# Ledger of designs, part 34: VHH binders against (2R)-3-sulfolactate dehydrogenase (NADP(+)) (comC)

Target 1, 333 residues: (2R)-3-sulfolactate dehydrogenase (NADP(+)) (comC), of Chromohalobacter israelensis (q1qwn5)
Amino acid sequence: MSRMISLREAETLAVAALEAVGVPRWEAEVTARALIDAERDGLASHGLSRLPFYLAQARSGKVVADAQARVEVAGSVIRVDARHGLAFPAIARGVERAIPLARELGLVAVAIGGSHHFGVAGAPVERLAREGLVAMAFSNAPSAMAPWGGKRPLYGTNPIAFATPRRGTDPLVIDLSLSKVARGKVMLAKKAGEPIPEGWALDIEGRPTTDPDAAIAGSMVPAGDAKGASLALMVELLTAGLTGSHFGFQASSFFEPEGEAPSVGHLMLAFDPAHFSDGYLEHIEALFQAMLEQEGVRLPGTRRHALRRERGESLELPEAVVDELRAYAVSRV
Below, E stands for the ipSAE of ESMFold2; O stands for the ipSAE of OpenDDE; V2 stands for 0.75 times the mean of E and O plus 0.25 times the DockQ between their complexes.

## First folded at step 22 (VHH; framework vhh_8ghr_2)

Design x3 (from p6 with D31N S55T; at its last read DockQ between E and O 0.89; V2 from the best seeds 0.73)
Fold by OpenDDE, last read:
Structure x3 (fold): chain B 333 residues (1-333), chain A 123 residues (1-123)
Amino acid sequence: as target 1 above (333 residues)
Amino acid sequence: EVQLVESGGGLVQPGGSLRLSCAASGFTFSNWDSIGWVRRAPGKGEELVARIYPTSGSTYYADSVKGRFTISADISKNTAYLQMNSLRVEDTAVYYCARYYMYWSGEKTFDIWGQGTLVTVSS
């Protein structure tokens, strides 16, 4: 069963729940907004349904509820320690520092270590794009994919995100998981008692499987097969590697309420196009126009922008999620 | 309940001064959101007069009011202000305060509005 709830009410509820488990107001607000944006974009799997897990982890200590992200700047590198707190505050701190620094230097990196679930990877780069910057984002995650030719999952789905400002309209936003399909689709198939299509997953022996249970116990096939596996490795090294965070196979699940902190890593790059050439917006718009001349072509990000407008000021949420958030808010644990 | 409440409007002569207040309740000022003063004059469109990020103190002013108006915020009181000096007849309008809300993705929108306060500049 689902219910309609306003964006404001959803935010209020989420913030209250987070505060109840010891998350400070600023961090709670940032987190709530991140999850709500996921809902707005039609990415419910990354939305408020995640919050109960975050809350449970905060209660158990798996997430440090009152963690304050530490920011250090050296040259063009913004180093952020999330201190095993939620990811979104750390991301926010990094982005805040990146904006003026990128304008100053032309290119900066935000490296976030000891972090948690990155959320919708396209969101922070969109934020940077809305400030006139071109941006990329990378994150590792708990293991889901094996190296090519292997069978043991070592990497997460390790998203790559990209955004650029556009003249007089919303940014272009690319958000890619490096798995061929979302693991959630496998879960749905399992729930339905249906097989999955061939090529989606490997079993624990590294063999192709159409059995959802075997797939869940095994690994997801990388997008583009060997190429995707290589890209996932690159992301792993750029994030967990550079930040000294847990690799995918070392990171605990974002869904388990107890255990060691996931302590994953993120990397964002921000480019100030003004430092690279003159007339950037006009130049890239020529490409977009050429693309759009083709009838079947849509620019990345178009759907999410449209959904935001369509949804307006309301969300449809599972009633169970709303109830659970309310329970936390009232308990003040 | 979330709301903004304006006060301080009234009748003033050209060259005079007024101080508008915008009190927020049901939410607190954040570093993400800004507070703006928007005015609607009779027969004219809506104009953003001034904006402030309460925590950083960053401000914006329309060219029409630069040097005459000052926007400020008191975080402890959860209130924003607009000091209006050297008022002109063309400043006559209903003045609204609004929260410029920033989403996680950086999208911004005025999502909370006050009821407005009338400022009349007349000799």
Scores: ipSAE 0.781, ipTM 0.955, lowest interface PAE 0.4, mean pLDDT 95
Fold by ESMFold2, look of step 22:
Structure x3 (fold): chain B 333 residues (1-333), chain A 123 residues (1-123)
Amino acid sequence: as target 1 above (333 residues)
Amino acid sequence: EVQLVESGGGLVQPGGSLRLSCAASGFTFSNWDSIGWVRRAPGKGEELVARIYPTSGSTYYADSVKGRFTISADISKNTAYLQMNSLRVEDTAVYYCARYYMYWSGEKTFDIWGQGTLVTVSS
């Protein structure tokens, strides 16, 4: 059963819950907004359902609740140490610095280490695009995919995201996981008692499987097969590699309250198009127009933006999520 | 309860000055949001005349008010101000204080509005 809750009520409750476990007010606000924005986009797996896991990890000390991300600027590189806190405040600190620096220098990198789950990778690049910057983002994660030709998972699903501003309308936003399918689709097939399609997953011995139980025990197939595996390796090196953070096979679960911090890495790039050429915003519309002239073509990000308009200022959430949110908020007294 | 409460409106002669205040309660200013003044003149739509990011001090002004209006904020009092100088008859409007909320994606919207305060400029 589902319930309706306003965005403002959900934010108030999430902030209260985070403060109750020692997350400072600003960091709690940033985190709550990130989770709520994921709900607005129809991405429930990245939304408020993650809050209980963050709360449990803050209580256990796996997440440092009051971590103050440390920012150091070295030329065109903004180094952010998340210090085993939540990722969202570290992302916010990096983006805040990146916007004026990219306008000044034309191109900057934000390198975030010692971090946690990146959330919806399309969101921070969209934010940069709404400031007039072209942006890319990368994050690694606990292992889910094997090297091509192998069977042991070493790489996370390792998103690649991109956004660009558009004159007078929403940015174009690309947000790709490097696994062929979301793990959630395998979970749904398991609950339905149905096989998964060939090519989605490998069993624990590296063999293709249509059995959802074997897939859960094994690994996800990269999108684009060998090419996707190569991209996943590239993301590991660009994120954990450049920041001295844990590679996917070294990173602990984002969901378990026990153990060491995941300590994953992120990289964002921001480009001021005015430094590169004149007339970028008009120029790119030629490509988009040519795409849209083809029946059935939609620009990336259009569905997420449409969902925001349809939902307005309210959320439809599972009853259990709403009940937990309210219960967590009461505990802060 | 979150709210914004305006004060300082009234009747003033052309060329005069007026200072509007916007007191926030139930929330504190954040780095991600700005406070703006939106006016609605008789028979016209809404116009954003000024906004400020209280923590950084960054400001925006509409062309119609540049050089005449100054927006400011006092974080410790959780209050924003609009100093209106060299007032003209065309500045007559109901002035609303509003929070310009920023979603994580960077999309922005006015999500908290004051009740409005009337400014009348006439002789």
Scores: ipSAE 0.560, ipTM 0.864, lowest interface PAE 1.8, mean pLDDT 91
ESMFold2 (binder alone), look of step 22: mean pLDDT 79; pTM 0.786
OpenDDE, look of step 22: ipSAE 0.694; ipTM 0.918
ESMFold2, fold request of step 23: ipSAE 0.512, 0.510, 0.555; ipTM 0.851, 0.846, 0.865
ESMFold2 (binder alone), fold request of step 23: mean pLDDT 80, 79, 80; pTM 0.794, 0.792, 0.796
OpenDDE, fold request of step 23: ipSAE 0.775, 0.776, 0.775; ipTM 0.955, 0.956, 0.956
ESMFold2, last read: ipSAE 0.557, 0.557, 0.525; ipTM 0.864, 0.867, 0.856
ESMFold2 (binder alone), last read: mean pLDDT 79, 79, 80; pTM 0.785, 0.794, 0.801
OpenDDE, last read: ipSAE 0.777, 0.776; ipTM 0.955, 0.953

